# Miniprotein binders against q6w4x9r395to579, part 214

Target 1, 185 residues: q6w4x9r395to579
Amino acid sequence: GHCSLEGGSFVTTFDARPYRFHGTCTYILLQSPQLPEDGALMAVYDKSGVSHSETSLVAVVYLSRQDKIVISQDEVVTNNGEAKWLPYKTRNITVFRQTSTHLQMATSFGLELVVQLRPIFQAYVTVGPQFRGQTRGLCGNFNGDTTDDFTTSMGIAEGTASLFVDSWRAGNCPAALERETDPCS
Key: E = the ipSAE of ESMFold2; O = the ipSAE of OpenDDE; V2 = 0.75 times the mean of E and O plus 0.25 times the DockQ between their complexes.

## First folded at step 18 (miniprotein)

Design eh13 (at its last look DockQ between E and O 0.88; V2 from the best seeds 0.70)
Fold by OpenDDE base, look of step 18:
Structure eh13 (fold): chain B 185 residues (1-185), chain A 82 residues (1-82)
Amino acid sequence: as target 1 above (185 residues)
Amino acid sequence: STTRLRIEFRDISEEQAKKVEEIIRFEAEKSGVDVEFEYHDGRLTVEARGSPYAIEWFLYIVRLRLWWQMEGVEIYVIKVES
């Protein structure tokens, strides 16, 4: 399964459902029992301009009981708050520079993350087939059905991205907005 | 059915407790969980009530957010009753 966070506010789920939202919060991208130690992949969005529609991805976070790895738009990788030099390796996770503009987080448990640092901070999540039907979050449920991708944290299927996205907030933040904006924003 | 969850936070300041409460209240509201708080002498006790699914998610998300937002704060699950 491939999930992408592109253009500042666009998401494509594992089931290839595209949607957009504008929010300034931390959201759960991927939660799954296949992630060890209660792991979860999260996305941090912030304001990138004056208007509410000017939001962008500013960091990706992998959080577990053992690790708190943050990849920020400033090309800083931290674990548990400490800056780490690349390549950085933990027990199950390796973060390294893939290209001049891309970082990669490789794992031993079937999760891969590629982060494009510039010109736009974007993220690409890949999970193995063992994750099929066992994922939750903004990246969807990876079951081959796009119609139920907007399932909330409480297991309710929503018709709009806004309510869906809000259910996956990992912070006390305002509700996300769903408005048409420049695809390049 | 209704599940009751009791969790505790130990050796936390009043300020920390307030932050924990904010997180918990927010998540409780989102998940349809009723919560009650008691802070005494460095211990915050939280009683939560909701459906089994709601409580399960509630506990998970609270743990996650605490890991992320409140380093050093440990949660203790004291009791789960269904």
Scores: ipSAE 0.635, ipTM 0.851, lowest interface PAE 0.8, mean pLDDT 94
Fold by ESMFold2, look of step 18:
Structure eh13 (fold): chain B 185 residues (1-185), chain A 82 residues (1-82)
Amino acid sequence: as target 1 above (185 residues)
Amino acid sequence: STTRLRIEFRDISEEQAKKVEEIIRFEAEKSGVDVEFEYHDGRLTVEARGSPYAIEWFLYIVRLRLWWQMEGVEIYVIKVES
């Protein structure tokens, strides 16, 4: 399964449902029992450009009982607040420079993250088939059905992206601003 | 069905307890979980009540936010009753 976070705050879920939102917060991108040590993947969005209402991706965070890995738009990779030389390796996770413009986090538990640093900070999440029906967050529930991909943290299917996105906030943050979108799909 | 969760924070200052309470109130409101707090002599006790699904997510997201946002604060799960 594939989930993408692209410029202009566009998201495409594991079930290929596109949407757009604007909000300044840290959001749960992917949570699953398949991630060890209560792990989650989070996305950090902040204000961007000339419009005060527009936001863009500034970091992706993998967090568990054992790991706190931050990949930021400044190409800095930190673990528990300490900047790390690449490649950075733990028992289950390797972060390395894939190309001059892309970083990759590869794991032994079926999660892969690719971060594009230039020209725009973007992220691409890939999970193995064992994650099917086992995910929640901004990347959706990966059940093959796009009609319920906007399922909130309380298990409620919403018709709008904004209510869905707001439910996945991992911080005391204002509600997301939703605009009419023109997604690529 | 209603689940009751009791969690505890030990050896934390009043300032730390206020920050923890802010996180917990926000997540409780989002999750439809009712919470009560008691702070006494460096111990913050939280009683939480809600559906099994809401309590599971509430505990998960509270712990995740503490890992992300708070230093020197440990959460102790005292009991979970259904």
Scores: ipSAE 0.656, ipTM 0.846, lowest interface PAE 1.1, mean pLDDT 86
ESMFold2 (binder alone), look of step 18: mean pLDDT 85; pTM 0.849

Design eh14 (at its last fold request DockQ between E and O 0.92; V2 from the best seeds 0.84)
Fold by OpenDDE base, fold request of step 20:
Structure eh14 (fold): chain B 185 residues (1-185), chain A 82 residues (1-82)
Amino acid sequence: as target 1 above (185 residues)
Amino acid sequence: STTRLRIEFRDISEEQAKKVEEIIRFEAEKSGVDVEFEYHDGRLTVEARGSPYAIEWFLYIVRLRLWWEMDGVEIYVIKVES
């Protein structure tokens, strides 16, 4: 499954459903029992302009009981709160520079993350087949059915992205604005 | 069915307790979980009630957020009744 966060406010789920939202919060991007130690991948969005529609991804966070990894445009911060030189290696996670503009987080448990740092901060999440039907968050449920991708944290399938996105807020923040748009448009 | 969850936070200041309450109230509202708080002498006690599914997610997300936002605050699960 491939999930993408592009253009600052566009998301394409594992099931290839595109949508757009404008929010300034931390969101659960991917949660699954396949992630060890209650792990979750989170996306941090912030204001990129004066308008409410000017929002952008500013960081991706992998968080578990054993690991804290924050990938932002300028640095990689780990559980000790300090920026790390790359490559950074843990028991089952490696963060390294893929290209001059891309970082990659490779794992032994079927999660891969590629982050484009410039010119636009974007993220690409890949999960193995073992994650099928076992994912939650903004990246959807990876079950091959796009019609139920907007399943909330309470297990309710929504027809639009607004309530879906808001349900996955991982911070005390205001509701996001919805605009379902093809990220290629 | 209704699940009841009792959790405690120990050795926390009033300021920390307030922050924890803010996190919990926010997540409780999203999950349709009813919560009650009691702070006394450095201990915050939280009673939560909701569906089994709601309580499971509630506990998970609260743990996650506390780990992310309030590193060092320990959560103690005292009782779970279904």
Scores: ipSAE 0.850, ipTM 0.939, lowest interface PAE 0.5, mean pLDDT 93
Fold by ESMFold2, fold request of step 20:
Structure eh14 (fold): chain B 185 residues (1-185), chain A 82 residues (1-82)
Amino acid sequence: as target 1 above (185 residues)
Amino acid sequence: STTRLRIEFRDISEEQAKKVEEIIRFEAEKSGVDVEFEYHDGRLTVEARGSPYAIEWFLYIVRLRLWWEMDGVEIYVIKVES
């Protein structure tokens, strides 16, 4: 399964459902019982320098009882607040420079994250088949059906991205503004 | 059905307790969970009530946010009653 966070706050879910939103917050991208130690992948969005109504991805965070790995737009990787040289390895996770513009986080538990640092900070999430039907967050539920990909943290399928995105906030933040793009299919 | 959750934070300052309460109130409102707080002598006790699903998510997201946003604060789950 593939989920992407691109450019001007565009998201494509594991079930290929595209949407866009505007918000300044930390959001749950992916939560699943397949992630060890109650882990979650989170995305941090902040205002872009062009407009107050536009936001962009500034960091991706893998957080669990054991790990607090931050990959930020300033190209610094930290674990528990301490800057790390790459390649950086824990028991289950390796973060390394894939190319001059891309970092990769590889894991033993079926999660892969590729972060494009330049020209625009973007993220690409890949999960193995064991995650099918067992994900929650901005990347959707990975059940093969796009009609319920906007399922909130309370398990309610919404027709718009705004209520869905707001439910996945992991911070005391104002409600998001969003725009859904039409799929070409 | 309704799940009752009692959690406790130990050896935290009034300032830490205030921040924990702000996080918990926000997540409770978002999740449809009712909460009540009592802070006494470095101990913050929280009683939470909601659906089983809402309480499961509430506890998860509160713990995750505390890992992310605070140092030296740990949740102790005292009681879960359905």
Scores: ipSAE 0.788, ipTM 0.896, lowest interface PAE 0.7, mean pLDDT 87
ESMFold2, look of step 18: ipSAE 0.767; ipTM 0.892
ESMFold2 (binder alone), look of step 18: mean pLDDT 89; pTM 0.886
OpenDDE base, look of step 18: ipSAE 0.769; ipTM 0.901
ESMFold2, look of step 19: ipSAE 0.707; ipTM 0.868
ESMFold2 (binder alone), look of step 19: mean pLDDT 88; pTM 0.885
OpenDDE base, look of step 19: ipSAE 0.635; ipTM 0.849
ESMFold2, fold request of step 20: ipSAE 0.765, 0.767; ipTM 0.889, 0.884
ESMFold2 (binder alone), fold request of step 20: mean pLDDT 89, 89, 89; pTM 0.887, 0.885, 0.889
OpenDDE base, fold request of step 20: ipSAE 0.842, 0.849; ipTM 0.933, 0.937

Design eh15 (at its last look DockQ between E and O 0.82; V2 from the best seeds 0.65)
Fold by ESMFold2, look of step 18:
Structure eh15 (fold): chain B 185 residues (1-185), chain A 82 residues (1-82)
Amino acid sequence: as target 1 above (185 residues)
Amino acid sequence: STTRLRIEFRDISEEQAKKVEEIIRFEAEKSGVDVEFEYHDGRLTVEARGSPYAIEWFLYIVRLRLWWEMKGVEIYVIKVES
């Protein structure tokens, strides 16, 4: 399954449902029992500098009981907040430079993250088939059906991206704004 | 049904306790979980009540946010009762 976070704050879920939102917060991008040590993938959005209402992706974070890996345009940071040289490797995670503009986080548990650093900071999430029907967050539930991809953290299917996105905030932050919604919401 | 959760934070300052309370209040509101706090002599006790689903998610997301936002704060689950 593939989930993308692209310029203009566009998201496409594992079930190919596109949506857009603007908010200044950290959000749960992907949570699943398939991630070890209670892991989650998070997305950090901040003001883009273009206008006061627009935000853009500024970092992707993998977080678990054992790991805190922050990938931003400038650095990869681990537990204790130390910047690391690439390639960076743990028992089950490797972060390396895929190309001059792309970083990759490869894992032994079926999660792959590719981050485009330039010209626009973007992220592409790939999960193996064991994740089917077992994901939650901004990337949706990976069940082959777009109609319930806007399922909130409380298991409620919403018709609008804003309510769905707000439920996945991982921070005391304002509600998100959206510019476009899925017509089939 | 209703699940009751008691968790505890030990050897934390009043400043740390206030930050933990801010996180927990926010996540409780989002999850439909009722919470009560007691802080005494470095110990913060939290009693939480909600549906089994809400309590499980609440505990997960609180732990995750503490890992993300704080250092040196450990959560102890004292009791989970349905």
Scores: ipSAE 0.649, ipTM 0.852, lowest interface PAE 1.2, mean pLDDT 86
Fold by OpenDDE base, look of step 18:
Structure eh15 (fold): chain B 185 residues (1-185), chain A 82 residues (1-82)
Amino acid sequence: as target 1 above (185 residues)
Amino acid sequence: STTRLRIEFRDISEEQAKKVEEIIRFEAEKSGVDVEFEYHDGRLTVEARGSPYAIEWFLYIVRLRLWWEMKGVEIYVIKVES
């Protein structure tokens, strides 16, 4: 499964459902029992301009009971607030420079993350087949059905992206705004 | 069915407790879980009630957020009753 966060406010789920939202919070991209130690992949969005529609991805965070890895737009990789040199390796996770503009987080448990640092901070999430039907968050449920990708954290299928996205907030933040725009345009 | 969850925070300051309460209240409301708090002498006790699914998610997200936002605060799951 491939999930992408592109263009600052566009998301394509594992099931290839595209949607757009504007929010300034931390959201759970991927939660799954397949992630060890209650692991979750999260996306941090912030204002990139003056208007409410000017929001962008500014960081990706992998958080578990043992690891906290932050990849930010400033090309900073941190663990628990401490800057780390690349390549950075934990027990099951390795973060390294893939290209001059891309970082990669490789794991031993079937999660891969590629982060484009510039010119636009974007993220690409790949999960193995063992994650099929067992994922939750903004990246959807990876079950081959796009119609139920907007399932909230409480298991309720929503018709709008805003309510769906808000359900996956990892903090007390303002409500997200929705726009129906093709991310491939 | 209703599940009851009791969690505790030990060696926590009053200020920390307030922050924890804010986080928990937010997640509780979001997940449809009823919560009650008691703080006494460095210990914060939280009792939560909700559906089994709600409680499960509630506990998960609370653990995650607290670990993220409040380093040094440890959560203790004391009792779960279904």
Scores: ipSAE 0.528, ipTM 0.803, lowest interface PAE 1.1, mean pLDDT 92
ESMFold2 (binder alone), look of step 18: mean pLDDT 89; pTM 0.886

Design eh16 (at its last fold request DockQ between E and O 0.83; V2 from the best seeds 0.82)
Fold by ESMFold2, fold request of step 20:
Structure eh16 (fold): chain B 185 residues (1-185), chain A 82 residues (1-82)
Amino acid sequence: as target 1 above (185 residues)
Amino acid sequence: STTRLRIEFRDISEEQAKKVEEIIRFEAEKSGVDVEFEYHDGRLTVEARGSPYAIEWFLYIVRLRLWWEMEDVEIYVIKVES
């Protein structure tokens, strides 16, 4: 299965459902029992222009009981907050430079992440078939049915992307409607 | 059905406790989980109640956010009852 995060805050789920959102927060991109040590993949979005409605991907984070890997345009930062030389390798994870503009995180547990650093910071998530029906987050539930891909963190299918996305916030961030009415955010 | 979760943080400052409480209140509201806090002498105790699904996600996301946002804070799961 394939999930993509592309410029202008566009997302395509594992079930090929496209949507766009505008938000400034860290979001759960993918959580699954197939990820070891309670792992999750998170996406960090931030303001990209003068308007609060313009947001873009600034980092992708893999976090588990054992690992913390932050991939941003500038650097790869790991468990102790220290930038690492590439390739970076743990027992199950290797992060390496795929090309001059792309980094790759390869794993032994069926997750693969490719990050485009330039010209636009984008991310591409690939998961093996063992993840079918076993995912939660912005990439959807990977059950072959696009009508419930907007399933919230409460397990409720929503018809709008904004309610779905707001439920997957991993930070004390205003909801989309609150952001639209607050000039400070 | 209702699941009850008791978690505890030990040897944390009042400032650390405030930050932990802010994370937990936000996640509880999002997850439909009711929470109560008690802070005494460096110990923060949290009682949480909700559906089994809500409590499972709540505990998961609270741990994840603490790993991401805090240092020197350890969560102890004392009791889970359904």
Scores: ipSAE 0.764, ipTM 0.891, lowest interface PAE 0.8, mean pLDDT 86
Fold by OpenDDE base, fold request of step 20:
Parts: structure tokens; sequence; C-alpha cells
Structure eh16 (fold): chain B 185 residues (1-185), chain A 82 residues (1-82)
């Protein structure tokens, strides 16, 4: 499954459902029992301009009981809160520079993350087949059915992304604005 | 059915307790969980009530957010009753 966060406000789920939202919060991008130690992948959005519609992805965070990895445009911060030189290696996670503009987080548990640093901060999430039907968050549920991708944290399938996105907030933030569009159009 | 969850935060200041309460109230509202708080002598006790599913998610997301926002604050699950 491939999930993408592109263009500052566009998301394409594992089931290839595209949508757009404008929010300034930390969101659960991927949560799954397949992630060890209650792990989750989170996306941090912030204002990129003066208007509420000017929002962009500013960081991707992997967080578990044992690991804290923050990938932002300028640095990679780990558990001790310090920026680390790459490559960074834990027992089951490796973060390294893929290209001059791309970082990669590789894991032993079937999660891969590629982050484009410039010119636009974007993220690409890949999960193995063992994650099928066992994911939740902004990347959807990876079950091959796009009609239920907007399932909230309470397990309720929504027709639009608004309540769906807001349900996955991992911070005390205001509600996001939602507009379903094709990012490729 | 309804599940009751009791969790505690120990050796926390009043300021920390307030921050924890803010996190918990926010997540409780999203999950349809009722919560009650008691702070006494460095210990914050939280009683949460909701559906089994809601309580499970509530506990998870609160723990996750604590790891993220309040790394030095530990949560203790005291009891879960259904």
Amino acid sequence: as target 1 above (185 residues)
Amino acid sequence: STTRLRIEFRDISEEQAKKVEEIIRFEAEKSGVDVEFEYHDGRLTVEARGSPYAIEWFLYIVRLRLWWEMEDVEIYVIKVES
C-alpha cells in the first residue's frame, strides 16, 4: 500500500483515494497493530502563509513506546531530542539520506517512509501486505475499498473527509477545512 | 455495554496536571467518553466511561499524545471494568 502527502494539503490513501484538507495540527497518519510498541506515524501540518488555506506538511513523526523520530525539513530529531547525523540506526528503524533532497526511513516491520525535503516537503508511506485491512488514520484502512477510507477514529465511515480528518487529530487544534479534489487534476 | 477506566498520573505538578486534563478532555470529547478528574498531592486520577471501543481508543490516543507532548509524564492504568 502506498499513501502520499503531497502539495502541502493533498493526501492519497493506501486505497488510492485522493482528498484535500487544510489543517494546522498533528494527525494520525498511520496506526496499526502491525506497528510494534503501539507505534504510530503522524503528520504535522502548520501554516505556510497568512490565510487558513495556506497550510503545509512540516514534519513526519514516528512515535512508539520506544522510539521517537521526527523528520522535518531541516533536521531529524530522535528520542533524546537532539538532531542526529545520518544515517541513524535503531534496532528496527534506519533513517538515512536517500538523495540530496530525500530522506528515507526503513523499518524491519514493513513500514517504509520517503520524505522529500525540497522544494516541497512531501511524504510517501509504503506498507507491506501484512498491513492490509489493519491500518487506520489519514492514509485509510488499506482494504481495497475506497468508499470506507474516511473511517473515523471511532470506526464510523464518513462520506466526506471533514469529520474523518478531524477525528485523527493528535493535538488540541481547531477543525480543518476540507475540499475533496483530485490532486492530479 | 459500558467500560470504566481509571488511570493515574503520579508525581506531577499542578501545571502538568492541567495540561494532561486538556489533552484528556479533548480526546474524551472526540471519543464520546465521559471523564472526571481529581488532583491531590501530586497525583491526578482520571475516571473515564464509555463504550469498550471508545475507551480502548481513548487510552491509546492519550498515551500516544503524552509520549509526544509530555514525555516525562507516565500514565498508570489502575483498573478497567466492563
Scores: ipSAE 0.878, ipTM 0.950, lowest interface PAE 0.5, mean pLDDT 94
ESMFold2, look of step 18: ipSAE 0.620; ipTM 0.839
ESMFold2 (binder alone), look of step 18: mean pLDDT 84; pTM 0.837
OpenDDE base, look of step 18: ipSAE 0.830; ipTM 0.926
ESMFold2, fold request of step 20: ipSAE 0.749, 0.761; ipTM 0.880, 0.888
ESMFold2 (binder alone), fold request of step 20: mean pLDDT 88, 88, 88; pTM 0.879, 0.877, 0.880
OpenDDE base, fold request of step 20: ipSAE 0.867, 0.859; ipTM 0.946, 0.943

Design eh17 (at its last look DockQ between E and O 0.91; V2 from the best seeds 0.78)
Fold by ESMFold2, look of step 18:
Structure eh17 (fold): chain B 185 residues (1-185), chain A 82 residues (1-82)
Amino acid sequence: as target 1 above (185 residues)
Amino acid sequence: STTRLRIEFRDISEEQAKKVEEIIRFEAEKSGVDVEFEYHDGRLTVEARGSPYAIEWFLYIVRLRLWWEMEGIEIYVIKVES
């Protein structure tokens, strides 16, 4: 299964459902029982222009009880707050420079992350077949059906990306719906 | 059915407790979980009530956010009853 985060805050889910959203927050990109130590992959978005409709990916985070790996647009990789030289290896995770413009995080548990650093900071998530039907977050549920990919953190299938995305916030951030309904902000 | 969750944070300052409460109130509101707080002598106790699904997600996301946003904060799950 493949999920992508591309410029302009575009997302394509594991079931190939594309959507766009406008948010400034940290979001749960992928959570699954297949990730060890209560792990999750998170995406950090920030304002990239003069309005909240101009947001972009600024970091991807793999977080578990063991690791806090941050890959940021400034091309620095940290684990638990400390900068790391590449290649960087733990028992289950290897982070290395794939090309001059791409970094890769490979894991023993079926998760692969490729981050394009330049010209635009983008991320590509690949999961093995053991993840089928067992994912939650912005990348969808990986069940082969695009109609329920907008399933919220409370298990509700929504028709709009905005409500779905806001449910996956991992931070005290304003909701995109609230920002949309205030014409002065 | 309603699940009841009691959790505790130990050896945290009043300042740390306020940050923890801020995170928990936000996630509780988002998840439809009812919460009550009690802080004394470096111990913050949280009573949470909600559906089994909401409590499971609430506990997960609270732990994840504390791990992401704070250092040296551990949740001690004292009681889970349904």
Scores: ipSAE 0.727, ipTM 0.873, lowest interface PAE 1.0, mean pLDDT 87
Fold by OpenDDE base, look of step 18:
Structure eh17 (fold): chain B 185 residues (1-185), chain A 82 residues (1-82)
Amino acid sequence: as target 1 above (185 residues)
Amino acid sequence: STTRLRIEFRDISEEQAKKVEEIIRFEAEKSGVDVEFEYHDGRLTVEARGSPYAIEWFLYIVRLRLWWEMEGIEIYVIKVES
């Protein structure tokens, strides 16, 4: 499954459902029992301009009982708040520079993350087939059905992205907005 | 059915407790979980009630957020009753 966070506010789920939102919060991208130690992949969005529609991805976070890895738009990788030099390796996670503009987080448990640093901070999540039907969050449930991708944290299928996205907030933040924006923003 | 969850935070300051409460209240509201708080002498006790699914998610998300937002805070699950 491939999930992408592009253009600052666009998401494509594992099931290839595209949607957009504008929020300034931390959101759960991927939660799954296949992630060890209660792991979750999260996305941090912040304001990138004056208007509410000017939001962008500013960091990706992998959080578990063992690790708190942050990849920020400033090309800083931290674990538990401590800056790390690349390549950085933990027990089952390796973060390294893939290209001049891309970082990669590789894992031993079937999760891969590619982060494009420039010109736009974007993220690409790949999960193995063992994750099929066992994922939840902004990246969807990876079951081959796009119609139920907007399933909330409470297991309720929503028709719009707004309530869906809000359910996956990992912070006390305002509700997300669904507005038309420039796909390049 | 209704599940009751009791969790505790130990050796927590009043200021920390307030932050924890804010996080928990937010997540409780989102999850449809009823919560009650008691802080006494460095211990914060939280009682939560909701559906089994709601409580399960509630506990998970609270743990996750505390890991993320309040490093060093440990949750003690005292009791779970269904």
Scores: ipSAE 0.747, ipTM 0.894, lowest interface PAE 0.7, mean pLDDT 94
ESMFold2 (binder alone), look of step 18: mean pLDDT 87; pTM 0.869

Design eh18 (at its last look DockQ between E and O 0.90; V2 from the best seeds 0.78)
Fold by OpenDDE base, look of step 18:
Structure eh18 (fold): chain B 185 residues (1-185), chain A 82 residues (1-82)
Amino acid sequence: as target 1 above (185 residues)
Amino acid sequence: STTRLRIEFRDISEEQAKKVEEIIRFEAEKSGVDVEFEYHDGRLTVEARGTPYAIEWFLYIVRLRLWWEMEGVEIYVIKVES
């Protein structure tokens, strides 16, 4: 499964359902029992301009009982708040520079993350087949059905992205907005 | 059915407790979980009630957010009753 966070506010789920939102919060991208130690992949969005529609991805976070790895738009990788030099390796996670503009987080448990640093901070999540039907969050449920991708944290299928996205907030933040924006923003 | 969850935070300051409460209240509201708080002498006790699914998610997300937002704060699950 491939999930992408592009253009500042666009998401494509594992099931290839595209949607957009504008929020300034931390959101759960991927939660799954296949992630060890209660792991979750999260996305941090912040304001990138004056208007509410000017939001962008500013960091990706992998959080578990063992690790708190942050990849920020400033090309800083931290674990538990401590800056780490690349390549950085933990027990089952390795963060390294893939290209001049891309970082990669590789894992031993079937999760891969590629982060494009420039010109737009974007993220690409790949999960193995063992995750099929066992994922939840903004990246969807990876079951081959796009119609139920907007399933909330409470297991309720929503028709719009707004309530869906809000259910996956991992912070005390305002509700997300669904507005048309420039896909390049 | 209704599940009751009791969790505790120990050696927590009043200021920390307030932050924890804010997190918990937010997540409780989202999950449709009823919560009650008691803080006494460095211990925060939280009682939560909701559906089994709601409580399960509630506990997970609270743990996750505490890991993320409140370094050093440890949660203790005291009792779960279904």
Scores: ipSAE 0.758, ipTM 0.899, lowest interface PAE 0.7, mean pLDDT 94
Fold by ESMFold2, look of step 18:
Structure eh18 (fold): chain B 185 residues (1-185), chain A 82 residues (1-82)
Amino acid sequence: as target 1 above (185 residues)
Amino acid sequence: STTRLRIEFRDISEEQAKKVEEIIRFEAEKSGVDVEFEYHDGRLTVEARGTPYAIEWFLYIVRLRLWWEMEGVEIYVIKVES
């Protein structure tokens, strides 16, 4: 399954449902029992310098009882606050420079993350088939049905992206400003 | 059905307790979970009530946010009844 976070704050879920949102917060991107040590992948969004309401992706975080790996747009990779030289390896995670503009986090548990650092900070999440029907967060539930991909943290299917996104906040943040519930064409 | 959750934080300052309460109140409101707090002598006790699903998510996200946002604060799950 593939989930993407692209410029203009566009998201495409594991079930290929596109949406856009603008909010200043940390969000649960992917949570699943397939991730060890109660792990979650989080996305950090902050204001764009272009307009008052626009936001963009500024970091991706893998957090578990064991790991706090931050990949930020300032190109520093940290684990538990400590900067790391690449390639960086743990027992089940490897972070390395894929190209001059891309970093990759590969894992033994079926999660792969590719981060584009330039020209714009973007992220691409790939999960193995064992994750089908087993995911929660901004990347959707990976059940093959786009009609309930906007399932909130309370397990309620919503009709709007904004209510869905706001439910996945991982911080005391104001509700997101909504521009569109579907991608601009 | 209602699940009841009791958790504790031990040896925390009043300042730390306030930060923990802010996180917990926010997540409780989002999850539809009712919470009550008691702080005494470095111990913060939280009683939480909600559906089994809401309590499961509430506990998960509170732990995750504490790992992300705070240092030196340990959560103890004392009782889970349904």
Scores: ipSAE 0.715, ipTM 0.870, lowest interface PAE 1.0, mean pLDDT 87
ESMFold2 (binder alone), look of step 18: mean pLDDT 88; pTM 0.880

